# Designs tried in a protein design chat: VH-VL binders against q9nrl2r1430to1533. Part 313

Target 1, 104 residues: q9nrl2r1430to1533
Amino acid sequence: GGVHELSAFEQLVVELVRHDDSWPFLKLVSKIQVPDYYDIIKKPIALNIIREKVNKCEYKLASEFIDDIELMFSNCFEYNPRNTSEAKAGTRLQAFFHIQAQKL

## First folded at step 17 (VH-VL)

Design kk9 (framework fv_ficlatuzumab)
Fold by OpenDDE, second read of step 18:
Formats: sequence, structure tokens, C-alpha cells
Structure kk9 (fold): chain C 104 residues (1-104), chain A 123 residues (1-123), chain B 107 residues (1-107)
Amino acid sequence: as target 1 above (104 residues)
Amino acid sequence: QVQLVQPGAEVKKPGTSVKLSCKASGYTFTSYWMHWVRQAPGQGLEWIGEINPRGGTTDYNQKFQGRATLTVDKSTSTAYMELSSLRSEDTAVYYCARGTEWFSKPGLYFDYWGQGTLLTVSS
Amino acid sequence: DIVMTQSPDSLAMSLGERVTLNCKASQSVKSYVSWYQQKPGQSPKLLIYGASNRATGVPDRFSGSGSATDFTLTISSVQAEDVADYHCQQYYSYPYTFGQGTKLEIK
């Protein structure tokens, strides 16, 4: 049901945030620190935003939740070359997410 | 009062392995990336790898082709770097250096360094 | 790998003079550059991070500037205690790489 799904989403977000490789994804990228980020990334998203959407019950389907998480990773890989710390962290965190998402 | 303490020197034969230690104090050991950097005589600095002591995540300079292994002992706040298949070119001072906080981008800065361990590899 | 090339390799300056050290990256590293000071027989010490941010405790005579491929470390008025090797470093991509260093001496 919806309540069960919401709890699962909440728990997964908590696990993602606590992961060692969550640091690139905790908050939106600073436009001050990365001036060209929003010229490239048109749908910015971060774990704090996803957490807020979960808390507001904005996800009606698990696929919607998964789509936002995947968007978050996609943005990272689109902006960051493969050998950057952000991309490396993203790769590991995404792998972790895929394992955890199977439990949804 | 952050300190990184390293042994003074190691002497090894080619083909052998060495495990260098770096004991950290004066801060929360698991809260910061730990890096290893070496400096051959009269040369510049070379980054070897990094480890997140919190969860053990590592990243390496591919130049070492798996010869370097970074580990930590959280109970003693000690970082280790093992280098195998030693060769003469590995002769250098090896530094451990504290990086950024684990929840930040690694490599931004190395604000504290050990005094370094001189590794001499010779037959 | 990204190559960091420093210039000059060495220089000797008089006390109080302005010192300019250069670092060139083989490709853009944006502003992900740090500078270190290494005095004889000592470990490196962080001076600048993010190309232009002075580390805690670093005298204000040290400043960093630059972006993309060209970076500069400036000492507005060199002091005797500034005798050291200076290293630039990029942390834009793995592996993190350093320049070959610049040796600063006082005449």
C-alpha cells in the first residue's frame, strides 16, 4: 500500500544519505561554486529534494521515485567526467541504490 | 594539535613488499579522507591513493597497477599503505596526508602531513 | 593524466620583492588547484586551495589566482622564511597530480 511504499522510500533515502559516497548528492550544486552547472543540467535534483518529495507523498508510483534517483545520477555523469571524484562516488552509490531498489 | 606520525625509514629488497603506517591523533580519524603521497629524491610529489576511514572506500592512482593497498585500523586511528613488488624506482619519501572531511569532495586540500617515511629499495 | 607544469624551475629574489610562480595544466582543471610550500627537510604545507582560497594561518602576502589551465601563486613581499619549494596540484580528476615544483631562494 501507499503507507508501506512511503516508508520504504523514506528508508532508502536515509540509507543513500548515510552512504560514504553521498556527498555529491546531498544538496543541489552551488551555482556560485559551479557557474556553468545549470547551463548544462536542466533538471537538477538532490537527495534533500527527493526526501522532501517523499515526505510530501509526491511519489504515487515506485517508478516515479526511481526515476528521480536515476535522474540524480544521470545529472552527475552528464556533468562530471568519468575520472572525477563525483563520478566515482556516483558510480558506487548508484550500484548500492540498484541493490536496495530491488527490495521495493 | 593534529598529528600524523610515521616511521622514519624502511629498507627493502626489490620484489618484496612493505607496509607503511600512519598514526593519526588530535582529530576524529574516521571523519577525514586519508591520502598517501610520495616524493622521489629531488622530484615532485606523486599521489598514490586515498581512503575513507569511515567505510573503507579507496581510490588509487592506476600507475601502481594494484601494487598499492590502503587500509585503516579505526581502533588505533592508524592508516596503512602496503606496496608490493618493490622496485628501485619506488625509493622515495612516503607521506600520509589528511584530506577533506568524508562528506566533502576529496583532494581539495591536504592540510596536515606526516613527516614521511623514507623507503629505500636496493639490492 | 593531467600534467601540471610549473615555471620557473627555480628563482632567486631579494627580500621584499614580489614573487610570481606559475602553474600550467595540460587541460582545463577549472579552479581545482591547490598550492603547497615545502621547506627544506620538511613536509609540504597547504597554502592555497580552490585556486584562490588562502588556507588557515597562511600569511596574507600569499595569494592564488587563475582558472582553467593557467594558475599563479604570488608572494607580494617575499620574506626570508619563504625559502622553499612550491608545488601546485590539480584535483579535478584522478589521478590527482602535482607540478614538478619551483625552488625559491633569497639573494
Scores: ipSAE 0.701, ipTM 0.900, lowest interface PAE 0.8, mean pLDDT 95
Fold by ESMFold2-Fast, scan of step 17:
Structure kk9 (fold): chain C 104 residues (1-104), chain A 123 residues (1-123), chain B 107 residues (1-107)
Amino acid sequence: as target 1 above (104 residues)
Amino acid sequence: QVQLVQPGAEVKKPGTSVKLSCKASGYTFTSYWMHWVRQAPGQGLEWIGEINPRGGTTDYNQKFQGRATLTVDKSTSTAYMELSSLRSEDTAVYYCARGTEWFSKPGLYFDYWGQGTLLTVSS
Amino acid sequence: DIVMTQSPDSLAMSLGERVTLNCKASQSVKSYVSWYQQKPGQSPKLLIYGASNRATGVPDRFSGSGSATDFTLTISSVQAEDVADYHCQQYYSYPYTFGQGTKLEIK
């Protein structure tokens, strides 16, 4: 969409970035720190990439934006066991996202 | 520079509650996680929980969940740990410790520690 | 909970000797292990994080290694000031857990 839709996506990404539980999602996982990540996760994504796509007007539908955010959470839960700090952060941030996304 | 100031000692009776303080200075209080760790006499370290002063998000060791409550006062750069239903087994030195910056994995390191408060729980 | 087991419980070394302290996790913790030094009557001090990264200001005689379940802290040449308890900690999953500690003494 429109300028208003892009502004809404930008505002939501900013809210996600500012949330306490954003830390696992701010940038792509380091292969040096997590060597097996890219053996398991085939479509890596992070908030900095999503924000860049919003700013470049690469999302034509709200569903495309939502799909990228959901992919980010799906990757988190696929890689990280339930008791990890990453999985707990992902669970809380995803719930926050679902509440905020209703306003889109 | 960076300092975490805790009271030296507290004495409490079994069944009561205590609220321990940790006054931070020398850094931006809301930019770092704060952790609470205890050490019983002659024993190892035991992690109680963590709080992000930025948004107030907490995580607890399930052993303390329901008994421990972590809070912060951003206006005074002070972190608090309240522990209820005290038992003699809660006698320990209680440390606050600064964790990672808000954008990093919380438990990655604890780089500055308070001097600890010795809590004695006895009749 | 993940149990961290340190060995030995205590050891006494001569000045200048190389010492290795071991830490074993009951299940894989990847590289998410930190080491702390605690001198008598003092708070713990960070030495190593992420299994092998030396913290700022820590002398280069301290090094960490290992992954998955087996980790070591090495002091290449023990100094008198290194007398302390050493604690390993995993931060892979909640709750974060520490080993029981290894006490290092000088002969």
Scores: ipSAE 0.765, ipTM 0.910, lowest interface PAE 0.8, mean pLDDT 93

Design ko1 (framework fv_iluzanebart)
Fold by OpenDDE, second read of step 18:
Structure ko1 (fold): chain C 104 residues (1-104), chain A 122 residues (1-122), chain B 107 residues (1-107)
Amino acid sequence: as target 1 above (104 residues)
Amino acid sequence: EVQLVQSGAEVKKPGESLKISCKGSGYTFRDYWIGWVRQMPGKGLEWMGIIYPGDSDTRYSPSFQGQVTISADKSISTAYLQWSSLKASDTAMYFCARQGSDSKGSSYFDYWGQGTLVTVSS
Amino acid sequence: EIVMTQSPATLSVSPGERATLSCRASQSVSSDLAWFQQKPGQAPRLLIYGASTRATGIPARFSGSGSGTEFTLTISSLQPEDFAVYYCQQYNNYPLTFGQGTKVDIK
């Protein structure tokens, strides 16, 4: 990652990770535990991946960063039924994200 | 540069407890699985288990479940392997290793520590 | 668990010659197969992942092939530094398992 000043994207990722409802999103879904996940989800992403992209300065626009975060939530809602803990957590975390993203 | 640095060699007696460490640097420690692999003298590699420091998600091999404890302290980028009561049969080299991931959700060990030799004898 | 079986146990090869190592899985592991090299007194080093992708910094003389249950590591022209023990490892299912290793020594 290297040493750099904390950006707005970095700070927002930190806040998302610290959120109580971040648990479904901290890391990529395990292919071993969920064998059909990657048959359904074609653009997998998680907060650890997004953090890495931020650290590598791959986001040139806020919209690019936001798109990846929204993709993360979209994947969750695509795979998980509405009544699952994952989907419920995702709903709450996404709401939090939308509030914080207004600061970008 | 990604590096895993393990604690030094240990000489112990049966019944003693032990905790060895593996410190990661050059990457975001919390964002990568880290595992432990045993290699008994003159033998092959044995997967013991892995931990994700970001949430402490831990997986054990059935052969090592209940025999050791894997833990991590992400605040100091360190993973641990510990025994409550060592046996002579625990004599071995112990490696820690980081797992990278591909876009298909598969994880493979891409960086390894230098190993910690543990000798248990009466 | 998925049992990984390597053959031969020992492979004697002259410098400059081709070395072919085999790894068999007791059940399909798709392409979730890695190869490692280990020299005496050293940690294993990743050579190949995804059955056929060379890790960063690995010379082109190393190549991996196969899928499902049969895999091969090939060293096209053996160099002096290539004499070592090689392990295959599946990461398709828990527990992760290694082959017993193939020792490549000098003929």
Scores: ipSAE 0.703, ipTM 0.910, lowest interface PAE 0.7, mean pLDDT 95
Fold by ESMFold2-Fast, scan of step 17:
Structure ko1 (fold): chain C 104 residues (1-104), chain A 122 residues (1-122), chain B 107 residues (1-107)
Amino acid sequence: as target 1 above (104 residues)
Amino acid sequence: EVQLVQSGAEVKKPGESLKISCKGSGYTFRDYWIGWVRQMPGKGLEWMGIIYPGDSDTRYSPSFQGQVTISADKSISTAYLQWSSLKASDTAMYFCARQGSDSKGSSYFDYWGQGTLVTVSS
Amino acid sequence: EIVMTQSPATLSVSPGERATLSCRASQSVSSDLAWFQQKPGQAPRLLIYGASTRATGIPARFSGSGSGTEFTLTISSLQPEDFAVYYCQQYNNYPLTFGQGTKVDIK
């Protein structure tokens, strides 16, 4: 727990960011470019926000960290139709995350 | 402590190239947009453009599209503003600024560099 | 582009007095509006974002209000360090645009 868990969370976020399929998740969706996104998605999140929460020690349990990553994927699948490049990237990155999360 | 430190003042002649820098520290540089703002002598603030260092997504003001190049090197936490050929009308103070986000995902400039004075004269 | 118009261009106020600065947008910017303070030779400093939220470390005498197209920055009891130029900025649409500034000067 504590410092060890935060180091593990940071390492996992770095691995996710470096993955080829991370591009839809690096930063929040722009409401200027996608005007209806924030009408549909009520709890927006992205890898940059999750990393900030890790750095500010806002995750007390591994389950809280995992919940935020899963929320990110859930938002992707809720907003994006299944045949989109975003949804396909999300499916592959989520599978990668499930393998890496076994280390937590 | 979040800081943006810009390169020093420049004195150039028309037609010369120039690249100025903005180095971030105290936060994860690749995860925040960096914008560039021009202030002509005795005038107000003009937004030039913005870059996300994590993926190099870049947006320009129409007034500056094709006039300057914005880039970033996330490995050294540095953003750049570049001119291929300076004009006397480029004489100004240039600020870099980081974007934070509000509760709706909108972004605003929360921390600013000290500015780089660029003087272009014969 | 969204044009931001500030008034007055110059406001002369004595220390301890209330200052009220206005900012108008040519079309609705919702609450995506920030206020900045700039002193001579210095970078702008964020005062208010989201039209009414004070930035970290900003004194309570600064308050912002408004939504849509009409916005106000109020300084309830002006201190000597508050004499500066103030800019509003919309971040609702690209290009991002600033007002021309209001100079708060000593009377």
Scores: ipSAE 0.458, ipTM 0.855, lowest interface PAE 2.4, mean pLDDT 91

Design ko2 (framework fv_iluzanebart)
Fold by ESMFold2-Fast, scan of step 17:
Parts: sequence; C-alpha cells; structure tokens
Structure ko2 (fold): chain C 104 residues (1-104), chain A 122 residues (1-122), chain B 107 residues (1-107)
Amino acid sequence: as target 1 above (104 residues)
Amino acid sequence: EVQLVQSGAEVKKPGESLKISCKGSGYTFRDYSIGWVRQMPGKGLEWMGIIYPGSSTTRYSPSFQGQVTISADKSISTAYLQWSSLKASDTAMYFCARQGYDLKGSYYFDYWGQGTLVTVSS
Amino acid sequence: EIVMTQSPATLSVSPGERATLSCRASQSVSSDLAWFQQKPGQAPRLLIYGASTRATGIPARFSGSGSGTEFTLTISSLQPEDFAVYYCQQYNNYPLTFGQGTKVDIK
C-alpha cells in the first residue's frame, strides 16, 4: 500500500514492541546464546527486521506484513517447547496481534 | 546516514563520578545494541559491555563487571557509560559502537562513535 | 576467553605492494571474525565481517579469508590512505575479544 496503510503497519509494530510479551521477538535470536537455532529455523525474522521493512516501504500488501508476523510466531513455536517462557509469551503476543490485525 | 555522536573529552580526579554519552541517529535506536570499547593510550581495543535499548538488557565483559554501568534512554536515542568512582587506570579513549547483524544471528560492530577521551589525574 | 593473536606487530610495505595480515584465535570462532581499520585520532572502521564479507563502501582491494582459527586480511596494491593499525575481532563467544593490532607503515 498507501501512506495510510503503512502508518497502520508502523503503529501495529510499535504496539507489539511495547507489549510485555515481546521480549523473545525484539531482535534475532543470538547464535552465541542459542547455537542450534539456525540449524532448525530456516527463515529467521524478528520485530526489528519487520519494523525496518515497514520503514523501507517493502510491504506492498497487508497480507505480506501479516505473513512476516505469523512467520515470527511460527518460528517461536517450532523451536521452543510449549512449556517454555518463550512459547508462552509467543502465545499471548500472537493472540494480541490477531485482535489488533482486525483493524487492517 | 547512521551516526553515533559521543560527548566531549573529560578531565577528572580520582574518586569522582562520570557519565559519558553516545547518541544514535539515522536508524531506529531501540532496535540495535550499543557496545562500549576501551582503548588505553597507545594500546589496543577492549570490549567492556553492551546494552540492547529495546529491553535495557546489559552484558558485561568479566574484566568490567562491577567497574562500570551501561544504560540507555531510548526516548532520546542515547546510551551511557558511567563510573561511580574513577581511578587513574580509567584514563583512556572510550568508543561506542552499534551492533549490526546477519541473518544467522551473528552480531558485529558496524558503526562507531568518534570516541570520548577520559583523563583521570590528580 | 578466546585470545586473538595478530602477526606481525608491524608490517612495513611500499605503496602499490600487497600486504597480508594474520589473525589467530585460541579456539575455533567459525567465520565470526571481523577486521577493523584505525587511523591515528580516529574511531575504528569496519572493513570485513563474517571473515570474508566486505562492509558497505569498502574498496575491493581489501579481502578477508579463513575460518576456524586462522584468518588473513589482504590489501592488494596498498594505497597511501591504507597506512593504519588493523584489528581482528571475534564475535563467536562472550566476552568479545580483539587482537592486539598490526600496524601497517610505509617502508
């Protein structure tokens, strides 16, 4: 999209970043901290990358933006067992995202 | 475009406190970690620690743990390095550097501030 | 901690000649190795990351190679502005560590 659509993406990313459960998603998982992550996850992504793509006007459709956010959650659930604080944060943040995404 | 601008030179006495700054511009400050690197006169580079402004999470080199405090104020895109009580051995050039990344989760310093000279003498 | 050792401490070369700088890690750092250039009174400048990837704006005469524990930075056809101190740095493990530097000066 347009300027209005891009403002909506930026606002939603800001809301996600400010959420208490955003901590696992703010930046790419560090290879030093989690050495096997990049052997398992083939399309890594994080909120800082998504925000950069929004700022560079790289999303042409709302579906592309939504797909990147969903990829981020999918990666979280693929790597992290369901009982981890990461997976629990991801579940809550994804629910929050689904409510906010209705505005798009 | 991306710039890190550090505060000016400081001349202090042993026992005094000091807080120096590093202001980022031309990028989303909260999304990139800022590291601090010491260079003593005529010597090489030593990593001191790093902060991720988005969460205020810090990590220190064992040599600097408890010796300095690293903090950031994302509302003004500024990172800080602070001493509660300076020693003559703290005399050095202090650099801040932004941590860029690759798509495999490796983080490396891609942009550097100009440096802040701190001189501690009686 | 991983110790980074650079050699030689000083490399004297003439303009237009090739300079080859070495960096050794005390344990494997994979390809998580960066090279920085520092001129007197200036901040370090990133030249190479990932052992061999040139940073944006870095001339093609700078090239990096190696993996594991042995790394080299090569400057082909050395220019007057290339006389500086060069540092290698590993980012494979905490704490992050730098080599002691190689000074490239005029012969």
Scores: ipSAE 0.281, ipTM 0.808, lowest interface PAE 3.4, mean pLDDT 91
Fold by OpenDDE, second read of step 18:
Structure ko2 (fold): chain C 104 residues (1-104), chain A 122 residues (1-122), chain B 107 residues (1-107)
Amino acid sequence: as target 1 above (104 residues)
Amino acid sequence: EVQLVQSGAEVKKPGESLKISCKGSGYTFRDYSIGWVRQMPGKGLEWMGIIYPGSSTTRYSPSFQGQVTISADKSISTAYLQWSSLKASDTAMYFCARQGYDLKGSYYFDYWGQGTLVTVSS
Amino acid sequence: EIVMTQSPATLSVSPGERATLSCRASQSVSSDLAWFQQKPGQAPRLLIYGASTRATGIPARFSGSGSGTEFTLTISSLQPEDFAVYYCQQYNNYPLTFGQGTKVDIK
C-alpha cells in the first residue's frame, strides 16, 4: 500500500483530537447519559464524524469544514452552561481551532 | 454596560407563593449563566442554583433542590426565582449574578443584581 | 460538597496596614477561586478570580495567591473604603460554595 500525505483538514482534525480539551467532542453525545440532549440539539456532530467526512473527501471548501467544526462548538455552548467542564474545554479548544484554522 | 436589575422588595405571609425576577442588559443574555444567591439576615452567602438561558439547563444546590424553582425567559433577558409556598425561614436577601467567562477558561460571578429583600412573617 | 473555610472570622486592622485573609478548601479547587467584597446594604463585588487575577477596576493593593486548597487575599495598605466583609468562593465543582466570610474592621 501507499503512504498518503495528510491534507490540511486531516492534519487539523488530528490536532483537535489530540488536544487535551477534545474529550467532550470525540464522539456523539450518548442519549442514555444525556437524555434531553437531542431534544435541544438538532444537528449533532462530533470529531469522529468530521474525520469520516474528511476521509471521504466530502469537504470541497474550507468553509464547509469550518462550518462543521463551528457547529460542533455551537452545539456545546447551546446545551452546556459556561461554567461546566464541557463548556470550559470547548472554549479553549475553539480558541485553539481558530488559531489553527488560519492556516487553511 | 452590563447590568442586572432585580424586582423590588417583597413582604409575604407563610404559605404564599412568590416569583422574583432578574433582568440582564448590556450583553447577550442567553450566553451567560445566571446564579441565585441567598443571604439570610446577618449571615453569609449561599449559592442556591444556576440557569443557562441558552438551553434553560438548571442546577441546584442540594440544600435548595425541590425548595425553589429557577427559570428564565431569554426573550426578555430575565431570570426568575420562585417559591410555591413560602416559609418564615425564607426571609433573606436574594441576589442574582452573572457567571462570566473568558477564552482562558476562567469563570466567575462578575456582575451582580442589587438584591431583592424577601420578608416572610405571620 | 467542597467546604470553604475562611480565617480569621474578624480582622481588625488600622488604615495603611497590611491585611491578610485566608481561605481553605476541603479538597483541591485548582485555581477556580474567587474573592468578593461586600459592604453593608450592597451586593458583593468581584475582586479576584482564578485565585490571582484582579477583576476589572480593582485597585492594585488587592492581590490573590494560592492554589489547590490554600488561598490568600492580601490588601497591601488598607484604605478606609476597604472595611467590609470578604468572601471566598470555589467554582471548581458543583455545588458552588462560599466561605463563611471574614469581616475586616477598623482597629
Scores: ipSAE 0.020, ipTM 0.726, lowest interface PAE 4.6, mean pLDDT 92

Design ko3 (framework fv_ficlatuzumab)
Fold by ESMFold2-Fast, scan of step 17:
Structure ko3 (fold): chain C 104 residues (1-104), chain A 123 residues (1-123), chain B 107 residues (1-107)
Amino acid sequence: as target 1 above (104 residues)
Amino acid sequence: QVQLVQPGAEVKKPGTSVKLSCKASGYTFTSYWMHWVRQAPGQGLEWIGEINPRGGTTNYNQKFQGRATLTVDKSTSTAYMELSSLRSEDTAVYYCARGTESGSGPGLYFDYWGQGTLLTVSS
Amino acid sequence: DIVMTQSPDSLAMSLGERVTLNCKASQSVKSYVSWYQQKPGQSPKLLIYGASNRATGVPDRFSGSGSATDFTLTISSVQAEDVADYHCQQYYSYPYTFGQGTKLEIK
């Protein structure tokens, strides 16, 4: 991707960060608070990492950006049972992402 | 120092509603979830629900769904729990409690508790 | 709902003895269990979170252990100020649930 695509990625990440349901996704899961997380989740990622990649122009295609966001949600649903606050937040934020991603 | 201040007592008649307050200080109000827990006299603790003060997202114990409503006033750093259609079985001490910092991870444990409000529901 | 069952309901110990309080979950809650101390007329106070992590300001004599369904709170040398009800809680799945409590008394 080009500069215009990268600007769209930054705008979308900012919208995700501002969303009420972003709290499980803002930064990497704490190993101290959740010691078994990294035994289960092999490709950890969070919005702060994705935003850094956007700022460093590391996404060459919109599909690469979308894949990282989807990996973030996939990790959430793999680790967290459906009745947890994290899974419920992830479900709502993912729906919001799918609507906003139509602009990419 | 973190503080959660609640009024001492409330007395209500059956069929009415009550709105209990919890005023937070000593931390960034919007950075932590707020929980509500009750304890009937001589009984164990029972979780009512949680609210994220940042955006107002709530999750409720199904037992209280439709009767309990959690809200916040960010300008005064105050959380509220409204309980409607009161019954004598609602007589209990109602606590607000701070959850862990808003962020990634499994559910929340309660690091600071208010002193509790004794709600008495009697005719 | 996940049911948390504590045992014993109450116990009386002599000063300086080792105390063990048990908490059993009806299904696996991994390590998402907290323990609270509640003295008469007071609000609960966090002792342990994540099954084994001591909260800030909690004396070294308190420790937690366990995983999945079986959890233990240990007081290595009980003191007079430890007289309280102790509650375990799971925060793995909604609704969050507490055990019925264990009352600790000193002989």
Scores: ipSAE 0.007, ipTM 0.653, lowest interface PAE 8.8, mean pLDDT 87
Fold by OpenDDE, second read of step 18:
Structure ko3 (fold): chain C 104 residues (1-104), chain A 123 residues (1-123), chain B 107 residues (1-107)
Amino acid sequence: as target 1 above (104 residues)
Amino acid sequence: QVQLVQPGAEVKKPGTSVKLSCKASGYTFTSYWMHWVRQAPGQGLEWIGEINPRGGTTNYNQKFQGRATLTVDKSTSTAYMELSSLRSEDTAVYYCARGTESGSGPGLYFDYWGQGTLLTVSS
Amino acid sequence: DIVMTQSPDSLAMSLGERVTLNCKASQSVKSYVSWYQQKPGQSPKLLIYGASNRATGVPDRFSGSGSATDFTLTISSVQAEDVADYHCQQYYSYPYTFGQGTKLEIK
C-alpha cells in the first residue's frame, strides 16, 4: 500500500544519502560558489528536498519520485562536463539508484 | 597527529613492477580518500589516482590507466600503489596524500602528505 | 587535460616584501584551485583550497584569489621561512593537474 511505498522511498533516499557519491547532491548548489548555476539549471533539486517531499507524502506515485531523482541527475550532467568529479559521482550514484529503484 | 608513512626508496629495472605502501595513522583510515601523486626530478607534481578506502572506488589519471593499481588494506590502514611496466620516465618521488572526507566527496585537495618514496628505474 | 601554468618560474624577494604568484588555467576551473608550499627536501603542504580558503594553521599573510582561469597566491610580507616551491592545482576535472611550480627565494 501507500504506506509501504512511502517507506520504500524513505529507505531509498537514506541509501542515496549514505552513498559515497552523494556529496554533489546533498544540498542545492550554492549560488555564491557557482554564480551561473541557476542561469542554466531551471529546476534545481537535491536529496534534502526530495527527502522533505517524501516526509510530507508529496509523492503519490513511484514515477513522481523517480522523476525527481532523475531530474537531480539530469541537472548534474547538464551543468557538469563528464570528466568532472561531480559528473563521475553522479554517474555512479545514478547506476546505484537504478538498481535500487527496481525494488520499488 | 595525522601521519602517512612511506618507505624511503625503491630501485627497479625497466619492465618490472613495484608496489609502494603508505601507512596511515592518527585518523579513521576509511573516512578519507587517499591519493597518489608523483614528482619527477626538477618537475612539477603529477596526479596518479585516488581510492576511497571505505568501498574501494578508484579513479585514475588516464595516463596511468591499466598500469597503476590502487588498493588498500583496511586492517592495517595501509594504501598501496602498484605500477607495472616500469620505464625510466617513472623515476620520481611518489607521494601518498590524504584527500577530503569520503562523505564530502573525493579528495579534491590534499591536506596531509607522506614523506614520499623515491623510485629509481634504471637498467 | 587542463594545463596549469605558473608565473614566474622563480623569483627572489627581500624580507617583508609583498609576493604575488600567478597560476593560469588553460580553461575555466571555476574556483576549484588549491595551492601548496613545498620547502626544500619536504613534502608539499596545503595552503589554500577553493581558490581563496586558507587551510588550518596557515599564517594570515598567505591569501588566495581568482576564479575561472586566473589565480593568485599572495604573501603580504614574505618571511625567511617562506622559501619554498609553490604549486597550484586544479580539481575541477579529471585528471587533477598541477602547475609547474614557482621557486621563491629570499635575497
Scores: ipSAE 0.036, ipTM 0.747, lowest interface PAE 3.2, mean pLDDT 93

Design ko4 (framework fv_ficlatuzumab)
Fold by ESMFold2-Fast, scan of step 17:
Structure ko4 (fold): chain C 104 residues (1-104), chain A 123 residues (1-123), chain B 107 residues (1-107)
Amino acid sequence: as target 1 above (104 residues)
Amino acid sequence: QVQLVQPGAEVKKPGTSVKLSCKASGYTFTSYWMHWVRQAPGQGLEWIGEINPSGGTTNYNQKFQGRATLTVDKSTSTAYMELSSLRSEDTAVYYCARGTEWFSKPGLYFDYWGQGTLLTVSS
Amino acid sequence: DIVMTQSPDSLAMSLGERVTLNCKASQSVKSYVSWYQQKPGQSPKLLIYGASNRATGVPDRFSGSGSATDFTLTISSVQAEDVADYHCQQYSSTPYTFGQGTKLEIK
């Protein structure tokens, strides 16, 4: 995309990374630490992958960027039971994302 | 290994603008926030703003919004701060400082600082 | 804006004494506080981040503690090379703000 599109997506990723509840989403889940993760989650994604896609101008539409962020949250809720710290962090961060995404 | 190199001094007249440089080396320039902080003689430190060199995202202290402009040149790993409508109160040492990796949580602290540029604004 | 207030403004210590510097935030900054050492004519140097983590290369006589609004920097046995201004900074929210500094002198 254009300069303004790149800046908007990057700014939103920055806001998500800075949020206290971003810790489960910063990097892809480690197969060593969580061996069954990739048996359950077929489309893994994390903020570092989304950042790289933004930096390479791989998002042609804002909807594609939003879809990747939503996939990240969907994976979190699919793998983690509701009462886990991961799922609670995901719920709060997703709500924050919905507010910030209104600017897109 | 990590270095931030700034010019030693600049002298400007009131009402003019200045563009200060900060040349980074020894790390991946696009992975870390670059901050600008000033210190007036005998005073404390004052944060001006930050830029993410990767995409150019900037955040400013409201006090400097509209007067300060932060930019980067990725090809030369150089950060710039332009300050317009200079006043005598802008006389200060201006530092660039490396923030944390823009992807790393939580830390937005400054681990490496340039040596500073003394800006003197006088008529 | 969050106001950071340091105390005392200055203090003079004898070599080997334990030194405690205080920093208070006008509202909670959690643990997002850094401490910097600034010697005359030099740029600031990071000592502590996240209230209690020592930066690389910082001697173990320096330690930080505190949370929410009250933070301390401690030097367990002050040395001549520790003469400097010490600044605390919050990075919990923008604009990032610094205290006014505490000047440490040796008697």
Scores: ipSAE 0.039, ipTM 0.723, lowest interface PAE 6.6, mean pLDDT 88
Fold by OpenDDE, second read of step 18:
Structure ko4 (fold): chain C 104 residues (1-104), chain A 123 residues (1-123), chain B 107 residues (1-107)
Amino acid sequence: as target 1 above (104 residues)
Amino acid sequence: QVQLVQPGAEVKKPGTSVKLSCKASGYTFTSYWMHWVRQAPGQGLEWIGEINPSGGTTNYNQKFQGRATLTVDKSTSTAYMELSSLRSEDTAVYYCARGTEWFSKPGLYFDYWGQGTLLTVSS
Amino acid sequence: DIVMTQSPDSLAMSLGERVTLNCKASQSVKSYVSWYQQKPGQSPKLLIYGASNRATGVPDRFSGSGSATDFTLTISSVQAEDVADYHCQQYSSTPYTFGQGTKLEIK
């Protein structure tokens, strides 16, 4: 059905997904691989979920979008110790996000 | 079929450097983190570091920080580990090992291993 | 660094016996534990990940259990081909560390 222009939210999600440090955040954590994850993290979220919400126009305000992204990072830092690959990746990706979010 | 191929052996003198190779095949090279693990004679396994072949991001064991350098050649699906300032204690079998799919959590166990390269450091 | 301590260092069992290998972490590693089998002259082979998940192709007689600091690899009925060194590994935090290994032999 034609070419569509990406919104600012869509573009940012694309940039986050393409980032080298996005691997911990691309999809929800497997309960099989990490049995205790959902006992600790009560509001799980990932970039694929955020992308879907963007596609469905569920974000009416930039703050709502930012809140979900920050929740994603918060979950990572809550579950993962600082010296894990996930936490390190999250730190770098969050820094990137904060820079890009200034454009919203 | 996943395969990681390493050279059989290297002999080096103390103070020199070595660059070990690991050629990957049978899977999408950039979709999995590559790890390096060594095993000294009669000892357990020791993790050296990891690299994301997609963008080159690396994490190192602090024990090897500044002395080990991980790189990849995506065009040949080959991972490299360079270890400098070699000492006798570096004598070990060095394995490359594939991590789980890079976008999978936890993704930090090793499902395929090379056959290992025996590095002997002696004067 | 997180220290993984395996026990026993070695054991000899009779064919068909139940084998229990232990791995203790110096601090909680949650369920981020894997087990590997290493036969003489070979590279390690993945057996268990996530403390209790059996890797593809691994016989049913192998099972893993445990959480936090205490983990166990069990062979319900040991076979001759199970002669090997067994290594546990934590990947809760870097550096990822291994136990010193347990050598399993058959009497």
Scores: ipSAE 0.008, ipTM 0.682, lowest interface PAE 9.4, mean pLDDT 91

